VH-VL binders against q95uq1. Designs and how they scored, part 32

Target 1, 197 residues: q95uq1
Amino acid sequence: MSDNHEEESNVPAYVPGKHVSVDQLKQQDAEDEALKRYKESLLGTGVHAPKDDPRKLVIKEMKIQIEGRPDTIYPLDTKELIKEMKTKPFVLKESCHYKITLTFNIQHDIVSGLKQTNTVYRKGIKVSTEKHMLGSFAPQALAHSVTNPRHGWEEAPSGMLARGSYTAKVVFTDDDNEEHLSVEYAFSIKSDWKSDD
Short names: E, the ipSAE of ESMFold2; O, the ipSAE of OpenDDE; V2, 0.75 times the mean of E and O plus 0.25 times the DockQ between their complexes.

## First folded at step 19 (VH-VL; framework fv_indenebart)

Design y3 (at its last look DockQ between E and O 0.05; V2 from the best seeds 0.00; counts 0 for: pae E 13.4 > 2, placed apart)
Fold by OpenDDE, look of step 19:
Structure y3 (fold): chain C 197 residues (1-197), chain A 120 residues (1-120), chain B 115 residues (1-115)
Amino acid sequence: as target 1 above (197 residues)
Amino acid sequence: EVQLLESGGGLVQPGGSLRLSCAASGFTFSKYAMSWVRQAPGKGLEWVSSISPSGGRTYYADSVKGRFTISRDNSKNTLYLQMNSLRAEDTAVYYCAKRYPYWGDYFDYWGQGTTVTVSS
Amino acid sequence: QAVLTQPASLSASPGASASLTCTLRSGINVGTYYIYWYQQKPGSPPQYLLRYKSDSNKQQGSGVPSRFSGSKDASANAGILLISGLQSEDEADYYCMTWHDSAYVFGGGTKLTVL
């Protein structure tokens, strides 16, 4: 019985609202100060809308941060790099503290209720699924960055049963059930930091 | 196997209305954006409209904007196109098309199409 | 001017190679765009063949023979569909497509005849 520990991140419960386009948002008279603040926070530096790229979410990189260790950065700006990532597993020492930071751009329109679903596999068997609500993001010139966990560190599992090779799939979906990105990566849990060449 | 079956085509007078349906099967319909693409007799392909997986976002070609409405019922695995104020230039085979979501969008599956003829 | 322009027709012999062009409008750099290709046989809907942006960003459709390949000619500002070892079954209309400025845009199509 694989305990699907759905850890909902402590991100404030996003109440799915009606999708509001950037254009609609611009036209909405801020009758509510809260809405005005929200609008200002989202619309920030302007709308980025490349004419040659229909994507609303463009991943730039994934960064693995391990306490006391150098960061591992996976550039993800091309499909080939995304495919290559799963062939370059990172190592987690058992009981180490780690976090993952994703950097991405939003284009054309607001991505509302962005959710990250992480599924981890061992030997082809699902071992865990985690869902993180990231929030809503508007197009802007600067890339967005999200870190999981938002606060503190995740502790890598320990023990003989935890050690081994894993694969994971990360899927980004919004409140419209649109899948924006699917990324697969690999990692190993080891007793030490030595990568098996 | 992915299947898309269009229906609702027919003969209509200029200024008339018609509603097309597309019944989808063989995939999780609610997870994919859908589109309508049309082809006039002896002519090329023209994108008409797209709708997001939940139906919250819709997109239209300029040629049909304000006249056509795309919608979907995910509980019935059905895509719709309400066509109002039809014109002779709207005469075409209308294809229902599934979108491939990752790393740009293209139409990976197409229905057989339904014919719409707008004539006096 | 249309965003994508295709020649109306092309003829080639069985076993030969056919090169179908999809020229982008002036001012639009083909290098940054995905070009999608579709095959349509008479009385049938279009079928997805492949997409090509660069050698590192290309995808072949499921079940599409390897003799179909995508490329670009930067000098001509065009996407290219290459069909090697042409077969009689390859006789069809071929459409290029791209996404441009919030719309899907198709070329006018090329009728390929295998003589």
Scores: ipSAE 0.586, ipTM 0.826, lowest interface PAE 1.1, mean pLDDT 89
Fold by ESMFold2, look of step 19:
Structure y3 (fold): chain C 197 residues (1-197), chain A 120 residues (1-120), chain B 115 residues (1-115)
Amino acid sequence: as target 1 above (197 residues)
Amino acid sequence: EVQLLESGGGLVQPGGSLRLSCAASGFTFSKYAMSWVRQAPGKGLEWVSSISPSGGRTYYADSVKGRFTISRDNSKNTLYLQMNSLRAEDTAVYYCAKRYPYWGDYFDYWGQGTTVTVSS
Amino acid sequence: QAVLTQPASLSASPGASASLTCTLRSGINVGTYYIYWYQQKPGSPPQYLLRYKSDSNKQQGSGVPSRFSGSKDASANAGILLISGLQSEDEADYYCMTWHDSAYVFGGGTKLTVL
């Protein structure tokens, strides 16, 4: 038996009427302020999607936390910043403990069954693919965050064969396999924080 | 609380058909992928089939592919397994299982099971 | 060859520890897999216990006592469920599970008896 206790920061928000937009709900009773306020409290106040941005999922930040070191933070607020990720690799010391947090907004409608697929390449050859179901997310003013691993730390590979440069692609899809976001990034595994291996 | 109630099991002859149902309550059914897992008498667990929250994607174990069809009706909070061309090896308790929302994660709730017996 | 292999039975004394193994077939490296564990008592459906990938990537099921823990033995290519401080209520069948080739796969199960 599991519940949402372990995921308080990432618990999906559900809104009624999956086929009814936030704006449509507010318009149904536009002349009744009391009912409008109640509906807004259910859907979250201040949810105003940009008119010209069709994306349902808008990434804001990628943070790499390494145990015993300062965080590395990539702002991803613009398409330019997203494209630059691949040219600004971060470094993992072999066997270090790390975790990655992605921060994103949901706009326009609920994204149901959001799945993260992360594929890692070494010298153009795929070396791993991991899939994580993130849950369902409603539009809201406050961004959502998801951390991998959800608890504890991941450990970087070690050894002469593990050291080197890697590229990766993270893709977000929903329960109907619609792709919402793709981000390419890069990292290196080194024997020491200052080494060139 | 989350509840999963399987039904539709019974005795059937080889080559016959049977439709299993799983009534779900205590959670928003349409938000979760669902699975069937079976257990033959004195044997271990075997995953049978899974279906996405919308029903748009289905997956089957090789042992049942082409004979079984998983489906769901989100308006009735019900999961189904249509079982055709039944064989003696399909004799088992069939469990309905709810997946935790993370992909590749675990089954957090299981029904009590419904028994399917295939014999002549 | 089965993807996951478990010994059929294991016995241990109350208060002792039991170490249940879940071996991956050759050609699959346990280090890259999440190993999930379930407990099943007679007449009941399985219950989720925990998952383990590494010491920094593991998760305990809600309400599962901390005396249940996961680990791996890389040289044996196996996931491990450790149960310490064994109690009579721990007598059950234990199944490992993983996600492989777009399918959930279970081990054959281990019957744990507590004498």
Scores: ipSAE 0.000, ipTM 0.462, lowest interface PAE 13.4, mean pLDDT 79
ESMFold2 (binder alone), look of step 19: mean pLDDT 92; pTM 0.940

Design y4 (at its last look DockQ between E and O 0.51; V2 from the best seeds 0.00; counts 0 for: pae E 2.2 > 2)
Fold by ESMFold2, look of step 19:
Structure y4 (fold): chain C 197 residues (1-197), chain A 120 residues (1-120), chain B 115 residues (1-115)
Amino acid sequence: as target 1 above (197 residues)
Amino acid sequence: EVQLLESGGGLVQPGGSLRLSCAASGFTFSKYAMSWVRQAPGKGLEWVSSISPSGGRTYYADSVKGRFTISRDNSKNTLYLQMNSLRAEDTAVYYCAKREPYWGDYFDYWGQGTTVTVSS
Amino acid sequence: QAVLTQPASLSASPGASASLTCTLRSGINVGTYRIYWYQQKPGSPPQYLLRYKSDSDKQQGSGVPSRFSGSKDASANAGILLISGLQSEDEADYYCMTWHDKAYVFGGGTKLTVL
């Protein structure tokens, strides 16, 4: 059965580009009690809509997993913690295998077409830009996670030209062009591990 | 420098209509949500409406829902407020305001306002 | 009952401190809310001053003097705007704001007189 909840009697009043809020989505099917209850169960018990926080996307943490080593975890609950990432670079040994997981909540409304754009710099020069479509997310109390790569591992570059300090910026946007979050972070690629532990 | 310039205010009778405009410059207009906030004579501030960067989502205070329509034209860097079925209680200075997206830093930049007077 | 309540007026001497309160409605706990503050002088639009939720979640507006600061009084269920070293130019109307339950809500404003 189709996920399109448009009512036939309301066509052709469709407004292109207009997104349907969670409240509007439920209302469009007000006369079908069974469908209404199904949609509410997909959204959990009620709607995750804190009365004190207008944000649609709330970042919780960034985790860097390196094969054979302890994880590095950045809690990102506050503006101060996000700003600290740039001053607390993580280290990748050249040719190591790693992946990065971002954990976040969605609140209030469906976020359609959430995408991340990650740009990496070396000495102020852009060395890569990667865009990933993350999908569409309904509000819920349970956090969402996205991992890059989705399967397997990334391999850190190697060689004398690859070693050094890097800065990066990841930006989250949606189909409404709303920028939900911009995070600056830093890392180094080194020939050997140099942890404080 | 961020600049917001409202226009379209005036004197109108109850039940009438009026369209406000806000010309934006000094930032990438299409990347930011926008809002209208009003202030009745001698009174405090009241949020009226907000619109997402693409215009796909709109939000209204209960006091204006069903009568006012917020919209935007990103090609003209312009925000609009269509006000229908105007009432005496809608008499106010109407401010255009820019919203910061993530931290709830709302209304960081305000225009000078345009005055709407609803009088019989 | 209004979500945010402010005293209508407050007076203080130059060089002293003024503590402006923004009280939340009974049943709404100030501890989880971000409280935003705006200054408005006659004939001008409001200007953003700062926001405060906690010492780890606060922000000073661009160009706003450090003598303006935010805090909370949990026992009074209130956000606080502290203005230290009062200047004559601080005479203005001050509004608090928060987002509550699908709406942006302002307090009624406090007229600060510096005498």
Scores: ipSAE 0.449, ipTM 0.750, lowest interface PAE 2.2, mean pLDDT 83
Fold by OpenDDE, look of step 19:
Structure y4 (fold): chain C 197 residues (1-197), chain A 120 residues (1-120), chain B 115 residues (1-115)
Amino acid sequence: as target 1 above (197 residues)
Amino acid sequence: EVQLLESGGGLVQPGGSLRLSCAASGFTFSKYAMSWVRQAPGKGLEWVSSISPSGGRTYYADSVKGRFTISRDNSKNTLYLQMNSLRAEDTAVYYCAKREPYWGDYFDYWGQGTTVTVSS
Amino acid sequence: QAVLTQPASLSASPGASASLTCTLRSGINVGTYRIYWYQQKPGSPPQYLLRYKSDSDKQQGSGVPSRFSGSKDASANAGILLISGLQSEDEADYYCMTWHDKAYVFGGGTKLTVL
């Protein structure tokens, strides 16, 4: 029985609203102060719209942060790098504290209701699925950054049953059911930090 | 196997209307953006319109903007193109095309096309 | 001026190599764009071949022979489709495509004849 722990991140309850484009948002009369604030928060100082890239969400990197250890950074800006990620597993020492930070750009339009789904496999069997609501993001010049968990650290599982090799798939979807990225990665839980060369 | 089957093409007079359909199978239709691409007789390819997976976002070429409407029914795995105010220059084979899922920047599968002829 | 320009036709012998060009309009740097290639045989829809932005950012379509490869000529501001070991079945129309300024843009196509 795979307990689908839907950890709803404490992101304020995203009410799936009507897909509002940046252009539509600009045209909406700011009669509602809340809407105005929302617009201001989303539209920032400008719409980033590269002419050569149709993507709305561009993942730049995934960073694994382990307390007391150097960061592991996976660049994800090309399909080749995305495919390569699964061939470079990272190690989690049992009971270590870790967090994952995603860096991404939003382009052309607002990405609303961005959701991260993480599915973990062991020996081809699904062991867990976690869903995280990341939020809504507007185009801006600077990359966005999201860290999970938002506060504190995640503790790696411990014990003989936890140790071993894992594969995982991360999928980023929005409220329009658009899949922006799907990436597979690998990791191992070990008793020590020695990587199997 | 991915299959796209266009229908609804035919002969229509200038100023007339036509509705094209594309029946999709072999993949989860609701997860993929879809597009229409047309090819005039003996000419090259021209992108016409695109629609997001849920249908919440639509995009049009300038040549068809205000005249054509792309839509979809995910419950029926069907893509539509409502064409109004048709012109002679709209004469073409119209292809239904599936967009690549990850980058969404190219068309990985195409239907056989349906022919639209606009003539007096 | 069209965003993408292709020669109307090209001829090559079986076993030879054919290079198909896709020239970008002046002011648009080919180095930053992904160029996509499609093959279309008579009476058939286009088929995706490959995409190329750089050697580190390229993808071959499923089932597409390795004799098809993408590159760029920066001096010509062009994407290149190279077909090595040309076969009779390679006779087709070839279209380049890119995304530019909120639109998908195709080249005019090149008819490749295998003599």
Scores: ipSAE 0.526, ipTM 0.817, lowest interface PAE 1.2, mean pLDDT 89
ESMFold2 (binder alone), look of step 19: mean pLDDT 92; pTM 0.931

Design y5 (at its last look DockQ between E and O 0.52; V2 from the best seeds 0.60)
Fold by OpenDDE, look of step 20:
Structure y5 (fold): chain C 197 residues (1-197), chain A 120 residues (1-120), chain B 115 residues (1-115)
Amino acid sequence: as target 1 above (197 residues)
Amino acid sequence: EVQLLESGGGLVQPGGSLRLSCAASGFTFSKYAMSWVRQAPGKGLEWVSSISPSGGRTYYADSVKGRFTISRDNSKNTLYLQMNSLRAEDTAVYYCAKRTPYWGDYFDYWGQGTTVTVSS
Amino acid sequence: QAVLTQPASLSASPGASASLTCTLRSGINVGTYYIYWYQQKPGSPPQYLLRYKSDSDKQQGSGVPSRFSGSKDASANAGILLISGLQSEDEADYYCMTWHDSAYVFGGGTKLTVL
């Protein structure tokens, strides 16, 4: 009975309280060491926000990880790359195990309650909508990475009805109902990795 | 069709207060950031204030900070600008403007404006 | 010094081309900024025309004629609005805008007269 104490990374669940701006957080009395640590954990080392980019969320890449297969990486750091993504569909073999990792930077302020909404279409018809709460993220020197699912793998649908081409739209929104990003992508579900189905 | 209709402008004395309103229609108001931009007579455009979709975040130009308060009521599709301690230099046409989402942080729709005159 | 500077006025003949400049303050690299352009006719609110960051990253407003285009002059550290084939209806005030350091900033505007 190996008690794998998964060290729950005690990232204090940022209780979505009153949107405290980074500036307000900076002004809060440094006398509370716990608060200071919290601030440091949120604000990281003094990453200056770019003065020329109003975005709070800057996506860098989307990585499709398939068990036993090479990773597919979509760079998304430019508008052109984002637009091109939908023209480069990835393939999922039916019943394969896959996960998606998003890498992004946060700028200027804390993005609280970041939510990913994925809508999948087949032949122009909505087939599914999934919502994932990603969490709250502060500006940091290092990019944030979120993987869905957080644990394990997702299984691709199987069967004749599942096979085919799909389009999808992912939208990132925060608890302030601000849309930070919308990306369209495409994929196909096939019986095998080589089939032109 | 997107429509923005400003109201509440008028003549006010220096040091006085005024509250502007902007009624929005033709789009999902609660999904978009909104802004006030003003234009003094015969002068250029000046950004005044912005508010996030839910109203949780507000931004102000230095010229109005501490005097003006932007707010919104999403249930009424209405944007507000409370102006206190008004000065002669605040005399302008005040436009409400809709912000576009994502990279395109520009103002895609504008109201017709409401005139504020601060004079003794 | 203002973040964005525009000439106060410009005149050009019908059918000619007009280049409106939006110069960024020294120390700010125009190459990394989006420049937005607005047209304002007398008695009307401003209307969005286009945005330009680079040739690969530009957008035309809905209903804006193709004779309106954006560019940059790196040597001048300026955004440029080019209006080709000038028409009388193009007579208006033109404003450039950018986002800088947590604020929207407008240029002073250029009055374009079509003679």
Scores: ipSAE 0.729, ipTM 0.874, lowest interface PAE 0.6, mean pLDDT 90
Fold by ESMFold2, look of step 19:
Structure y5 (fold): chain C 197 residues (1-197), chain A 120 residues (1-120), chain B 115 residues (1-115)
Amino acid sequence: as target 1 above (197 residues)
Amino acid sequence: EVQLLESGGGLVQPGGSLRLSCAASGFTFSKYAMSWVRQAPGKGLEWVSSISPSGGRTYYADSVKGRFTISRDNSKNTLYLQMNSLRAEDTAVYYCAKRTPYWGDYFDYWGQGTTVTVSS
Amino acid sequence: QAVLTQPASLSASPGASASLTCTLRSGINVGTYYIYWYQQKPGSPPQYLLRYKSDSDKQQGSGVPSRFSGSKDASANAGILLISGLQSEDEADYYCMTWHDSAYVFGGGTKLTVL
């Protein structure tokens, strides 16, 4: 049952005009109906609630997009694929521009306040922990997609001290503090795409 | 290290109420979903109820829905089960169980249970 | 219309193997389900043993001997707990569990006797 009163965090806001004519008020009322139907279409035509799978969050893939280079895509739809991710590191050139897109399904109930906590290690030493709010999502047959950063690009660190091999752990939790998934992965920062750095 | 201690069981007449408690220690209680599982005398296991780590979501077996209420107080590391309108078929040992958070969740730690007997 | 059905009892000799079955209700396909197994000794709460969906998707409980293993018999629509090299301490009640249609469901349990 989806009896959650939470608003979709990604839905466009509608703000009617301050003073309008009678005909414009009738058009404004029609736009309110259109917004309602738009929100309903984001939920799809039925609740995604498989009888054999309790997961509320199913990650389908993680895509690392690097400006000017082919994407790196990790399918993550099975426990084996998730466990293998640490053995398939990706490479970032220092100062490159990149972004990460997650594609996932939500099943059973709305997930409110889905966030990722990403902890990065270098030589076994924690170097950062970052939390990113992904949003609130309803179950639907079609997958959801979120990109970090939401706009533009991130820039990879640069310099002799930044170059090297990194490991990381990302944990997905929600406002109910339920941990949905934990993934370990690896990457390196190099001075050039074909460098031995 | 992980310990779960149930209390509040006893002898109750049909239609009565009881409140079970489960004191938790040895882990970060607020990180984990919790469940109640019961076992009637000489019978098998039956899942009763579950609650999310924050307490914001609750789930009930059909046999207890509308009569039982699961809750938790994360500041006291305590899980509760309020049982109302008790029936003879509710007679059982009630176990407090800790859930793992990953795929294919299982109950990794169980308390020793508290006995509820419903009879006139 | 129980979701999971187990035989009430099973006997086997020390050193032999025991196969405990957990049959899903007709119309529910065992192939897409995780089957979880618990051991319960008299006077004690259950203890988690393992789960099994496929040979590539299974998990042994912490400290559970490797002589305990899971499998499935698709023709019987059943999950299987195999206990090899039976020992006297394996005498216990064994429960299967799965998640089905928004509920955790247990089988009725099998009392294993080691003669």
Scores: ipSAE 0.629, ipTM 0.829, lowest interface PAE 1.2, mean pLDDT 85
ESMFold2 (binder alone), look of step 19: mean pLDDT 92; pTM 0.935
OpenDDE, look of step 19: ipSAE 0.704; ipTM 0.859
ESMFold2, look of step 20: ipSAE 0.526; ipTM 0.792
ESMFold2 (binder alone), look of step 20: mean pLDDT 92; pTM 0.929

## First folded at step 20 (VH-VL; framework fv_indenebart)

Design z1 (at its last look DockQ between E and O 0.02; V2 from the best seeds 0.00; counts 0 for: pae E 7.9 > 2, placed apart)
Fold by OpenDDE, look of step 20:
Structure z1 (fold): chain C 197 residues (1-197), chain A 120 residues (1-120), chain B 115 residues (1-115)
Amino acid sequence: as target 1 above (197 residues)
Amino acid sequence: EVQLLESGGGLVQPGGSLRLSCAASGFTFSKYHMSWVRQAPGKGLEWVSSISPSGGRTYYADSVKGRFTISRDNSKNTLYLQMNSLRAEDTAVYYCAKRTPYWGDYFDYWGQGTTVTVSS
Amino acid sequence: QAVLTQPASLSASPGASASLTCTLRSGINVGTYYIYWYQQKPGSPPQYLLRYKSDSDKQQGSGVPSRFSGSKDASANAGILLISGLQSEDEADYYCMTWHDSAYVFGGGTKLTVL
């Protein structure tokens, strides 16, 4: 009877509650030590929001990690880099193990219920849609990092039907229905790691 | 085609109240931030207020804070601006403006505006 | 002091180039800000023209002629809208805008006259 201690990733429980702004949180009477700790955990000490950037979610990079292979890193901190991403497809060998890590900053306010929607296309036809709840995130000094899957690896599809070129679109939305970012990328599933240059 | 149609403007006395409406069409209204921008006669543009897609977050210029309330009804594709305690300096054409997606950093579509005149 | 300052008016001849300035308040570095430009003709709402942060980070509005371009003058701490090959239809009010400290801020606007 293997006690699978599911390490409850201390992702603060998504309380689908009223969008409480950082300002509202600051005004709530600090008399509740639990609330204070919660606020402190959310509002890291000394994080000043940039005055020149209205974005609440700033994606810094997307990292493709493939078991036994070097990481592929896509910087996404500029609009140009975001646009360029689709022109630099990565390769997945069939049956390889991979995971994706997103690094991002939260600014100005708490982003609640951040959701990633990934849609994959082949030859212009939608082949899959995956939705991942990332969680709720507060502004903090250090960038947030989320890896999918959270545990283990994803296995790339295999077989003749799986092989080929794909395009994908990732959309980040929150529980306020705000679309924070849309990124298009491309990848290929191949039988080997040789890039058809 | 994106369309924004403002209404509710008119003549009001100082201290009075007025409610503006903006009917939106041609896009998924519930997905975008919406804003009010005003322009006094012969003057420049002034941002007034913004509201998030679901209406959960609202933003106001200091000049209208505590007097104006922005709201929206996504089921009706309508943006509202409740204006209370109106002042002469609130006299302006009020434009409904759609914000861009993603960064939401500028106003890509504007209505024709509705005129508010505050005078004794 | 206003976050953005624009000259009240500018005149230029047809075919010439017009340079409209948008000066940021002292203490605010123009280099890190997006500057947005709008054109407004009499009796019409403003229309988005373009945004400019840097040469590598700029965007032209849909349908906006290529004769409209954005730049910055770091020494003047200003955003610049350049209109080359000025045409009579370019006569309008031009507003710069930026986002600053949780607010959208417009410049006072420049009336461009084509003489």
Scores: ipSAE 0.708, ipTM 0.857, lowest interface PAE 0.7, mean pLDDT 90
Fold by ESMFold2, look of step 20:
Structure z1 (fold): chain C 197 residues (1-197), chain A 120 residues (1-120), chain B 115 residues (1-115)
Amino acid sequence: as target 1 above (197 residues)
Amino acid sequence: EVQLLESGGGLVQPGGSLRLSCAASGFTFSKYHMSWVRQAPGKGLEWVSSISPSGGRTYYADSVKGRFTISRDNSKNTLYLQMNSLRAEDTAVYYCAKRTPYWGDYFDYWGQGTTVTVSS
Amino acid sequence: QAVLTQPASLSASPGASASLTCTLRSGINVGTYYIYWYQQKPGSPPQYLLRYKSDSDKQQGSGVPSRFSGSKDASANAGILLISGLQSEDEADYYCMTWHDSAYVFGGGTKLTVL
């Protein structure tokens, strides 16, 4: 059917080609030691990233809150944990109310216009694709979090057509369409928490 | 692309009943929360009621609790508002509104509205 | 006291800026709330403009000009819709909205006149 294509930037005046990395800013003034020290102090704790890790976006956790039940928490802060995500499906009872919180760090550079594209499959067939603008995020010591929904609850689908096993892929891109992260996961929708259907 | 078409408005006596409909097209209706928002003549917007995608949860403004019932028929892509015990204060244009999915919780599409007049 | 309060009217000159306020009632802190803004022109349904919680958590509606922006005034416990470079087409009713106590709540609306 139709995807949700809310991809509007939430930052002033996007201009192609003005993207300058944190490292490029430091490099531009490398020959003036006093100015170099000043620029490094302004960039602060947001540049305390491993030199061998080129990722701009590092996912840390996905938390699934279900009304009236204990939270389910997926730690995702290693490559192994990210790859294992799809082998540990979560269960939603049809019509249940839930929230999902993603926690992540931004390293090396500002990510402008971060967009999330979530594609869901059933029996190998694509059943939905949704795109959402998340915003712009700078490197910082504390992780960033985004929660869906921001208030109230989201409701899981219901009915015989909705019940079943699903796989999904979520991809994070910026306003230059650079892909920063891709996570595959799985879930099922059941008529009861202990149901096989 | 997205279309919401309200119908069923008209003139009703105080204490009477009326049923509004909203025909939806251009999106997968059964996936989204739907709402009614009204606007009295010369006055501001007032949220009236919302319903979850399955119809399993309903929400009402205090001003209409016990008198109005929101419902949906996902097989017909239609939202309903049953209005009972109508009062003059219920006179308004009634808008059908769609909530944004995922990350959004505002009304992204609105119909043109249907007018309900409660008077003698 | 209503949850959200807006002045009934505001006027400003073309090319100037207008700041539309949306004040939360005493006992509710604007800092923890998302404030949503809608524009409504006569004879038309409302149109979503933007939402604002903080500079790191905000969103502009599709096709909404960048001269519309959101902010907050913590000392006044208010959300702010700023419209810069006012044009005659900006003359409209403006509503703020939030989610409070399991309900959508609108402010009373502000009629912006551009003279």
Scores: ipSAE 0.028, ipTM 0.598, lowest interface PAE 7.9, mean pLDDT 81
ESMFold2 (binder alone), look of step 20: mean pLDDT 92; pTM 0.928

